VHH binders against Uncharacterized protein MJ1128. Designs and how they scored, part 25

Target 1, 280 residues: Uncharacterized protein MJ1128, of Methanocaldococcus jannaschii (q58528)
Amino acid sequence: SQPLYSENPVIQYFKNPKPFTVENVNMPVTYYGTICGKYIGYQITPHNVNEEARKCFYKYFKLKDKNPKEAERYLKRGLFLTEYLISQADKETAEVDEKNITFIVWRYNFEFPLYNLSKGWRGALCQAGCLKTLYLAYEATGDERYLNYANLAINAFKVPVEKGGLLKIRIYKNKSYYWFPEYASENPPYVLNGFITATLWIGDFGNKTGNADALYLYKEGLKSIKTFLPMYDAGDWSYYDALGHRCNKHYEHLHRLQMLWLYNKTGDEIYLKYYKKWRE
Short names: E, the ipSAE of ESMFold2; O, the ipSAE of OpenDDE; V2, 0.75 times the mean of E and O plus 0.25 times the DockQ between their complexes.

## First folded at step 15 (VHH; framework vhh_enristomig)

Design v2 (from u5 with L99P; at its last look DockQ between E and O 0.65; V2 from the best seeds 0.54)
Fold by ESMFold2, look of step 15:
Structure v2 (fold): chain B 280 residues (1-280), chain A 126 residues (1-126)
Amino acid sequence: as target 1 above (280 residues)
Amino acid sequence: EVQLLESGGGEVQPGGSLRLSCAASGFTFSSYAISWYRQAPGKQREWVSTITEGGSTNYAESVKGRFTISRDNAKNTLYLQMSSLRAEDTAVYYCAKEPSYDELWEYFTSGGHDYWGQGTLVTVKP
C-alpha cells in the first residue's frame, strides 16, 4: 500500500482529509471496555482527537519563537487533526423561535449505556473542545475558514437538544436556566464538570472573538453553575451528575480545582465554600 | 519561564509579625490570580490566601483577620502580611501562579506543570 500521510505537516495541511484506516495512521484512541454488559472497546472519538489537536497547538505556541522547526511539526499535526474533525462534523439546520439556525455538531458512533445513549449521541464538552480546537487553528494560521467553522460550532449551543443541538432548559423555582449537557438527550444526567468546562470555553471564545451569542451563552451558563451547584453537594464529597452518582477520586479532584478557579475568577464565596467542603 | 521567589521568612515569637514577599517573572503578573500556600513538616500543603488579577482577596478561615495578602503589579511582587502569629502557623510558605482554565484542564487531563516557588520558612516559637 502507498503512504497514508506525510511527516511534512505543511503538505498535509494543503490537502483535504480523506477517509482513514488504522494502518500507517497515528490517530488517538479511547478505550471504553465494557459498559453495562455491552463491549464498546477502542474507539476513535472526536473527544480524543480534539484533545490531541489542542495539545499540538499549545506546543506550537510555546515553541514558535524559540524553536520554529519543532513548532512547525506541532502546527502541522494540529492542523491535520483539525481537518479530520471538520471532515467528521455533521452540518444541520433547525428552526428555533421561528428562525433557522445552521450549526455543526460532532457525534459518537457507538452506544453509551450508562446514560442510555444510542449510537450518534453528542455532548457539550466534546463540542466545546472542538470549538476550542477550531479557534486555536484560526489563531495559529489566520485562516478565516476555521473561524467560520467555529461560529457554526457555537450555534449548536443555541439549538435545543430536542432539535439536535446542545441547549437544555433546566427549571428551578419556576425559573428557566440554560444547560449545555455533556451527554445530550431529552432527560440528560446533567454532568457538572463538563457543563462548567463547556461554559468557560464558550466564554473564552466569546471574549476573544466578540461573538455575541457566545458571550450571552457564557453569562447564562455562569448563572446556571451557581444556581445548581448546591444540588451536587453530597456532604464531604460531590456528585458527578444529577442522578446521584458520587464522584470517584479523580473527578472529585477536578471539581475542587474548578471551584477554586471559579472563586478566583468571580470572587463568589459559594465556590470557595464547596472547595473547602468537598474533600478527596 | 515562570519563576517565583519567596522571601521574608524567619523565627518569631507568638503574637509577632512577619511580611513575606514573592518576586515573580516569566509571565504577565497582573493577568493572573496569585496565591499563598503553606506546608508544615509531614502535612499536606494547604491553601492560605488568594488575590485575584482585579485585587479581590480571600483567606482560609484559620488565618482570616490575621493575614493580609496584597500585590504590587508595578514590581511584579506578591506580599503576605502576617500578624498575631501562632505556633500552628509554622510552615514553609509558597507562592503560586494560579492557572488559566486551559492550563487547569491540561493539568487534569495531560499532566501539565504547576507553577510554584521554592518556599520560605516561617517558624513561630512555642
Scores: ipSAE 0.531, ipTM 0.778, lowest interface PAE 1.5, mean pLDDT 86
Fold by OpenDDE, look of step 15:
Structure v2 (fold): chain B 280 residues (1-280), chain A 126 residues (1-126)
Amino acid sequence: as target 1 above (280 residues)
Amino acid sequence: EVQLLESGGGEVQPGGSLRLSCAASGFTFSSYAISWYRQAPGKQREWVSTITEGGSTNYAESVKGRFTISRDNAKNTLYLQMSSLRAEDTAVYYCAKEPSYDELWEYFTSGGHDYWGQGTLVTVKP
């Protein structure tokens, strides 16, 4: 079992954390090179940070009973990166249906020309990843501070993209559907795998916490996946996004994994259909 | 370390029956869905059946009504009862631990490997 909050030395450290120093940062850095003629270079992104954090937490959970000392190392790193994410989160308030919603979002500190995104762009996959990271931190520590931030993070998915959030209403046959765009914009590319992942992480959060918003968003997300899945069918292959970009082998594999996972989870045969139809 | 060991394969005549077993270790067996896959010669590996941690079962259309997946959590063992076997059922059969989605994502992002055994060969011929 994991240590209690009060007994965990790592947790005790974070009750009074030191400011980030160069020596202690050790941040994941991603090289983007040149995109569409724009040099992006090396970047620290909330996406990669939360990914690394999650990996650390996963390692922690795997090792906590087998090798507590090593597990603590991963926990420390995971929490460190989580705190960084918290420090990078933008707190916003938007009016939705005559109600004010306070939420936090993570923004990218560089432009992404491929999808015509300006510096400060955001995305649902990253957001959901950060959400997951925060929850993992909570799960690991019992520190409700992380849960509180997670609750603020989930609120972003209730706010329209046009108002700074990550909810995009996607119309199909005169019906409205929820979408959480991996690349938030007025006309997002509607990347499938990112939406699926975000949806599932939201659902996981809802199921684990009882957060009603998360549960609702999850249900709507699943509905959207099923509704739009046929549009991503390229025959014996799948499209990466709604713009008609075909998956590379990497993302094709992911789609198939997601289909099979969803089928096994939900029993909905549509997922099996496309798992079988799509090839690698 | 996750370990899966398939057994029970062999040669059988069309219409015959065979029961495969998969011994699992290295993880909490009862907490995961477990699946059977198969790979026929010259073909891609294909999903055959899954039993969830809750006991729900799913089958590929090609085996539905003929194959039965089951599990014994006390023995950490997965089973596949195959009946009315056909020539097209000839394949190496693999059992696999299905990941949680977090594990799936980790696998995808880290380039990890799938957790399944060495497989057991089933040959259906007269």
Scores: ipSAE 0.468, ipTM 0.752, lowest interface PAE 1.1, mean pLDDT 90
ESMFold2 (binder alone), look of step 15: mean pLDDT 78; pTM 0.770

Design v3 (from u5 with E61D; at its last look DockQ between E and O 0.65; V2 from the best seeds 0.00; counts 0 for: unsure alone 64.6 < 65)
Fold by ESMFold2, look of step 15:
Structure v3 (fold): chain B 280 residues (1-280), chain A 126 residues (1-126)
Amino acid sequence: as target 1 above (280 residues)
Amino acid sequence: EVQLLESGGGEVQPGGSLRLSCAASGFTFSSYAISWYRQAPGKQREWVSTITEGGSTNYADSVKGRFTISRDNAKNTLYLQMSSLRAEDTAVYYCAKELSYDELWEYFTSGGHDYWGQGTLVTVKP
């Protein structure tokens, strides 16, 4: 772990709280309150941190030629948050098909009762967000160290969930399909939106870097999205997961945006079908 | 700063033709899907057509076979060739830069907006 930005995080709670992050604190904070009767409270998560870091890098790239002084402030904050993520990553090695795979993974230090997850759980959406953040740091600086960490982060998607990674095999009509679970467990709920996002961010990384494993994982992920998509159809609405939870309006809108995007990218009519069918 | 400037609208008789143009600037045009939308007076905006960065085209059922979307990446220009026009095609037509997946995700998680032009009016007489 390298030295991090020396200022301590500031956690703020105001009267009648709801989830938020405060712009004037060093670390992003989310208030989870109580979930299924269990108090979770304020959390600094790798997901919150990678989101803030990515926003900082996007601001840097938009401003660097127009307002270099302001852009520098965003770059410094983005890099600080990226170094925090690196410091929090767990480095692991697992044997897969008689070969050792070394990877890094990010964990949540609280339970998630909705999906019966114990403290220390991990997820593909968070992982792919950290992967994207590391690549953005590399793009901003040219520092190969960030790319090296990104390559280790991609390796987690090659390691089965049962061995500490983020690959789950899903069976359909006697065929095996790859899945990258947003909530990793032995029997994950197979949340759709996070799987789509993780697959697409893995593919973006593979396309930009030539990482052969990322390109392979991307192709397998796309196959699985198409194959399992009909199982998320609730008629004029969609399911959030494979457990029968219907999307709220916010996530239904996301599903529709994802369908249109996939149709525009692939030309596959199945995505247009569900874009038209699922009414937000 | 994304800019999209539509032109080519006007009045036509039923069965007539028009060609709409959209001049784009402030982004790498060839890297994004670009779309046409339309909004009739007093109605909701509806999707008309999309052309991908790779040149694949998609159309709403109501315009299939009558409208053709195209792009000139060298001139950063999107086109909509409209033929066999009907009264129900009367609307303000907008071009839009579709979001990259990263922009889509950031829009969803942090708020944001689509990138679209100010529109060009097409009026098809009864």
Scores: ipSAE 0.636, ipTM 0.814, lowest interface PAE 0.9, mean pLDDT 86
Fold by OpenDDE, look of step 15:
Structure v3 (fold): chain B 280 residues (1-280), chain A 126 residues (1-126)
Amino acid sequence: as target 1 above (280 residues)
Amino acid sequence: EVQLLESGGGEVQPGGSLRLSCAASGFTFSSYAISWYRQAPGKQREWVSTITEGGSTNYADSVKGRFTISRDNAKNTLYLQMSSLRAEDTAVYYCAKELSYDELWEYFTSGGHDYWGQGTLVTVKP
C-alpha cells in the first residue's frame, strides 16, 4: 500500500518546493539541431519531460517494495518533473456544443517546420503522455491534485483542434471518426503510432479512474484505428502517416508491436492481420 | 519478478508429438496474453502462437493445424501441444509474457525488459 499523502516526505517536499535551476535538477534536454533549414537547437519539451517522468514512476513502482530508498529517489524525480509539466500547462476554455470546456494543453516552444507547425504547436501524443504522467503521479501519491489536472488534460481531447484542443474529426465514407493528432493542425498528417498510443493511454486513464469521457474517447479511438488501419498499409510495410510517408525501421517496428498488442488485448483479428502482413 | 520456465522439450521423430509447458510466476497470469516463440539454429526468433487474455488463440502459418496453445490460469501454466512434428520445427521454444502497453512503450523507447524463459529445446530428427 502507498503511504498516505501527508506521511510521504517526498510529497511533503512538493508542498513547498525550493527554487531550482535546469542544471541542478537535471531537466531532460533534447537536441533537435536544424529542421528544414531552421535551427531548433536544444529544447526542453513536455514530451520528453513526461517520458522521463513516466520512466521514473515505473521504476518507483517496481522498486517500492524491494528497495524503498531507491524507489523514493525515482518518486522524487517523477514528481518533480510532473510539477514542471503542471507549471508549463496552458489552461484554456472553449465552447463545444454550447458548453464551456476548461482544459489544459502542453505546447512546444519552437516551430516544427517538417509539418509546418508554428511555435506553440501541440499534439495528442504529448498530451496523452502528460495525462499518463499525471495519473501516475496520482497513483503514486494519492494526491488528487494530480488527478484534477489529469481530468483537465483529458478534456483537451473533447475540444476540436480548431478551438485549441486535440480532437480532429476525420471523415471516411461520409462517416465521422475521432482522431487525436500527434501533430495538431487544420490538416494534420494523421500519424498512426501517436494516435494509437494516445488512444491507449486515454483508455488506460478511463479504465483506472472511471472517467466517462476518457472511456468514450477510447472507444471512439479504437473504432478509428480499425477504420483507418487499411489506409496505412503499404503492402509488406506500413505508412507512418496519411501523407504516404513510409515508416522507417524504427516506426515499422513500433507499428508491429502496437498491432500485436492490440490483438492480444482485443482479440480483433484485424490487428493480427497487419502484424503478419507488415515486415521489419 | 516475472519468471517463466519452459519444459517438455526433447527429441522426437518426424510425425511425433510433444507437449511443452511454461510455468509462470510474478504477475497476474490471467491478465496477460502469453505466447510461444522459437528460435532455430542460425535463424531469428519467430512467433509461434499466442493465447490472448480473453482466450483467443492464433498461430503462425507454419504451425497452424499442428500446434495447439492453451492455458491453465489456475496453475499459471501455458501449454503448447505439438503434433505432426517436422524437422523444421527443431528449435528452442520460449514462452513469453506479453507486455502491458506501458511496458511495451518502455521497451520500445528505452530498450526495457521483455519477459521470456530460458527456453526448451525441441529436436525433430529420425
Scores: ipSAE 0.679, ipTM 0.880, lowest interface PAE 0.6, mean pLDDT 91
ESMFold2 (binder alone), look of step 15: mean pLDDT 77; pTM 0.762

Design v4 (from u5 with K97R; at its last look DockQ between E and O 0.65; V2 from the best seeds 0.00; counts 0 for: unsure alone 63.0 < 65)
Fold by ESMFold2, look of step 15:
Structure v4 (fold): chain B 280 residues (1-280), chain A 126 residues (1-126)
Amino acid sequence: as target 1 above (280 residues)
Amino acid sequence: EVQLLESGGGEVQPGGSLRLSCAASGFTFSSYAISWYRQAPGKQREWVSTITEGGSTNYAESVKGRFTISRDNAKNTLYLQMSSLRAEDTAVYYCARELSYDELWEYFTSGGHDYWGQGTLVTVKP
């Protein structure tokens, strides 16, 4: 029945904006307070916008056959947030192995002092979240524009962090391994939970779409998870990153959920080992 | 809507046997790992056994060699064959569909949905 375009105010705004017009909108906001002595304060981040958008799409899919009127409300909200994310993406091109790769990337517009990151930093968890959001929007609407953006978002994982992307090569026992850093820099802290999630969301995208780059990145990411996992073992507890920061209870719980899930998915006993070893 | 319905519980003597069933609906049963969990009075819920999509099985140490998990994908049914039952096996037994990764992330970030049956009571007489 009603065209989805006519019901999305963000699309209408971008196609025919009125200069100096201000619209009241509700955006997810996170309060970071002060980090390492520097006031960060209230931020709208692509990460928490993604989380809200995905929740809306999941509710849409759950309700669309059961309660279409309520489902449509969630669809409109999800698409509103998705169009906001698209409007905030940076499109870049980098030369990698004598080939130009064009990609889009989302950035955080504040510094992150814990890992010495300047304003404009990027992360694999946020990126994979945007990838998931774009795919959900495509699945909900059939609008190929969302899938086209998702394919560009995948390309960021093929570009080294040193060239503006989200691929870090991690060396272990004279072998190269792929890593998708949550906090991208030349020397990232190698946060574990974000790498796992990014790898698995890349894999889901690859499986659902047949995107060959996503399937390859997924395979390489799984290899790296297994290879580096022992470095995050602190005994009865786990490390959050490769810099020796132990997880708080919240992220220790996530690590245990991830270990059990990976065990159920792969059958590899290493994941069950750490699920049993790491106590909340 | 995801539904899981356990049955087959009851009272048995030590050393006896029971077969639990879990009827599943509202999802593609063959695409998920399915688990049995149990909760004894005054204890935390504990994992008992998992059977993967591909049929691989694993068991908690306390039940190895005595319990067998199986699935019938054509009937959307999970089974737990319990043998050599002991008093410490007395518990409410739950079947659970394991989460997709998206569901796991939503569970972690938002207190999302878990997928458990209502449970079936197994009582092993002292």
Scores: ipSAE 0.588, ipTM 0.805, lowest interface PAE 1.2, mean pLDDT 87
Fold by OpenDDE, look of step 15:
Structure v4 (fold): chain B 280 residues (1-280), chain A 126 residues (1-126)
Amino acid sequence: as target 1 above (280 residues)
Amino acid sequence: EVQLLESGGGEVQPGGSLRLSCAASGFTFSSYAISWYRQAPGKQREWVSTITEGGSTNYAESVKGRFTISRDNAKNTLYLQMSSLRAEDTAVYYCARELSYDELWEYFTSGGHDYWGQGTLVTVKP
């Protein structure tokens, strides 16, 4: 049952925000230090913000029946961060197949030299995380504004990277496949785990909302995962990206978790194959 | 709080059978996939079998045809019927509630909790 938006005092707070309010204004800050000789320092990123927001929403959902008061605290935090994300979203329009697509994207306010990304770069993992966050906000509040933003966010995955979106066509054996690059560029590194996560979050959004685009993107994403998975096989280990960077233990573990999860979800044996093959 | 409690372990001769149970509480049992894992001495924990919320079953190759996973949603109980047991089946067997992907991601990024029982020991020896 969807909560009544108008009856939730936390929602009312955000419906009529007070300018310059300092309540719950602490933002997640990440220290990036120096990357490839460039000092990046402390940054507030849409990626970390959406992660924190999602955590808050998850706690809210977990506590809402058990401890409503505490749950509201998490809801308030989650919504605060969600509103921040909304404020940071760039709205754009691109022509795709002779149709104009309006979408929103989140950009990083710093360069990422590791993958030669300039300030303002974007990525599918972050995008999908923000999408998830918006949906969670919607789920928590019933406020369709969040869903509307989510629908704009999903549209970014229909727009080619070259046009400002997050869709990259990846060619394999003269066939075209969808990819959602964690690091969007003309020649992305094609990070695997980020693509998997983005794909699954897109799918979740599609399943929950009936958004046809999301469902389609999900299916294409799964197809791509299966197609390119062998390329990430380093024998008894996996590659982090298509550039040949091997996973560290942390990301190797993630890949294995993802493989098993996908196997259990889909029944596709290829996931099981690599779950078994890859070691930790 | 999610709780899982395995039982039914014991000593059995090769070729014998054993039925493990896992009692679950603290979550909507029917909404989750549940799995069996095992850890042999000196070895890594390995996936054995999963039954999805929809009732689909998957098995590791090493146990396929010999083990049967099932669930009783009314009793919030997971089962593992083991037959034709072999020495190499000796292990502590664990039941686990599979994570939703969101939970999985949280687990990965924040060191969140996964959901395992304490395990039950199965020893196959002559």
Scores: ipSAE 0.860, ipTM 0.930, lowest interface PAE 0.6, mean pLDDT 92
ESMFold2 (binder alone), look of step 15: mean pLDDT 78; pTM 0.772

Design v5 (from u5 with T109A S110K; at its last look DockQ between E and O 0.50; V2 from the best seeds 0.46)
Fold by ESMFold2, look of step 15:
Structure v5 (fold): chain B 280 residues (1-280), chain A 126 residues (1-126)
Amino acid sequence: as target 1 above (280 residues)
Amino acid sequence: EVQLLESGGGEVQPGGSLRLSCAASGFTFSSYAISWYRQAPGKQREWVSTITEGGSTNYAESVKGRFTISRDNAKNTLYLQMSSLRAEDTAVYYCAKELSYDELWEYFAKGGHDYWGQGTLVTVKP
């Protein structure tokens, strides 16, 4: 296959005022433009909503002891966006290993032609971002409801993609490995950066809460990152996915940051190797 | 907020030694990996050494056995002991706070800043 860079940078702008409101609601909007000949346009996505919510919570935590009035503004907006995400989540139950697992997922209500995804698709990066957002809301408020939703969100990673979840088993040398696909499907493209982030955010959740499933998923995710990493080596550059698309400069920089971070976190020399090898 | 202040640079003869320091403030120093980078005239900035929060160290091949990174968490200070200096070690040396994963993601998503010091010049005579 011919390697391609991602052609759709995330651009975020939207304000949607209502005629009778003196206080307007701003929702983050992403402009996708045209993807593979299909006009996608402006979209409100759970990914961009959770990103904005996280930014608000980070500002709240930075300011809460220094400027409590300003910090409260960010808390209010962060919580508003978090409640929006909760309202948009689909709650599902699936049988896995003779046990019923109840989970929540977030879906995109538009197609994604680059990876042949139909309207209603889901992804591990978005899911992990929502997980992080829910935990930040819990951390900010102490409200157990947010933690309860976060535990339901983590459960999606235990459910196979074929059953509506976000777990894909990947085979290497006749051994099974866990993968959390950023673009979930029966045959996902195995995008690397989103898998790394999902794994690390699952691990952060597990470490902070003691959630045993999250800790196990984190361990399995780390094994898979290490095992499959050589597959993404294009020499002095890296691949974005397992379909042969080379990173653009922006995502190559992200891969290098992720390699250095993983080296610092784990001490595993494989990450330092690729940090040095992949040049942007 | 985050501040990193390098010092200890200067001019030395080949084979000489220098000790660089980096005073850190505005973050919980003991919770982060801290690194040295350098930039020679006309070249890209390159990684030199990292010390983790747990004290594990690693070095670029070009400086292994000659440079020693260390940290004093009580003083919020990073050090680089350089010995057996060569002409190719001539550069401006920078310390850097490594990102938390959340900060890494924020930098990527927002085009945010890496945290660098102003640098300290090391010149090794020919």
Scores: ipSAE 0.439, ipTM 0.708, lowest interface PAE 1.6, mean pLDDT 85
Fold by OpenDDE, look of step 15:
Structure v5 (fold): chain B 280 residues (1-280), chain A 126 residues (1-126)
Amino acid sequence: as target 1 above (280 residues)
Amino acid sequence: EVQLLESGGGEVQPGGSLRLSCAASGFTFSSYAISWYRQAPGKQREWVSTITEGGSTNYAESVKGRFTISRDNAKNTLYLQMSSLRAEDTAVYYCAKELSYDELWEYFAKGGHDYWGQGTLVTVKP
């Protein structure tokens, strides 16, 4: 067998960040360098932490029957990082439709100049990743504490961005659609791949837990993907965001993979259409 | 390690039939969707067909009604029955393991990749 692709598009996008991880009890740190003239430097981010945690859990599940000792090592690290995420989560309450919703949300401890985000910014991709991480921890341990936090995490997607959550209403042809912005702001760039990923992780959570909110959000998310997908069509290429930034080769590849995956999952031919249309 | 090995390719006349096989190993075959792709000379690789882990099938319009994708989970084997073959079907045919979305995301996060077989050549000519 031969690989389809071997490069990490995320690293390329962020001007080649230099992440590193120390074994088991240490935190993943990412070097962001200078972004748009602002030195960001080394950061511990909830995004990278949940990513590493998820990787650990995936390895645990893969190895638990084959090599229990090695699996335990990954479990230990996954849980360590999950606990860190829990410690970093901000708990908030917002009124939505005359109801109070309590949720947790993860924020970045640095500004992101690329999209004019101030320190403390948040995003749906990170949130969904943390959600996934919490669920994986639950799946691995049966500890309902993790599920409870996951349920609080999902609530953030029901709360408007303006109220501290991660729900953005996106209007198209006088209709309202749900969006979960990878970069939450009043005018988010509406990054496509992040939204797709968040949507799918939310859906996965819903399917696995029966969480009605997650299932609903998933359905709305899918609806939005289909609705706005044409706007990301650059002809034989795709846009990364709604601002008109074209994908680099790596994200183009990701989009195509997402299209194909979505087609296989849903049977909706629109995904196939763009899979075929977009090139690499 | 994921391994995919295509076989069954060869020369056939227009209107003829051919059955391709893909032997899979290194993963839980029954848990994944598997696809056929093809690449004609001088053209880009294109999707041909997919069979999901649940048994649902999809086909490219160009092969719909002529090709049938199937799988034998007990044998970890994917098949492509091709009938009414045309000159334009001439290509190297590849099988590919479809990723779970978690795997897809993980591969990008790690800078990893998914997998193709080496391919098997199908030539349709008089």
Scores: ipSAE 0.448, ipTM 0.738, lowest interface PAE 1.0, mean pLDDT 90
ESMFold2 (binder alone), look of step 15: mean pLDDT 79; pTM 0.788

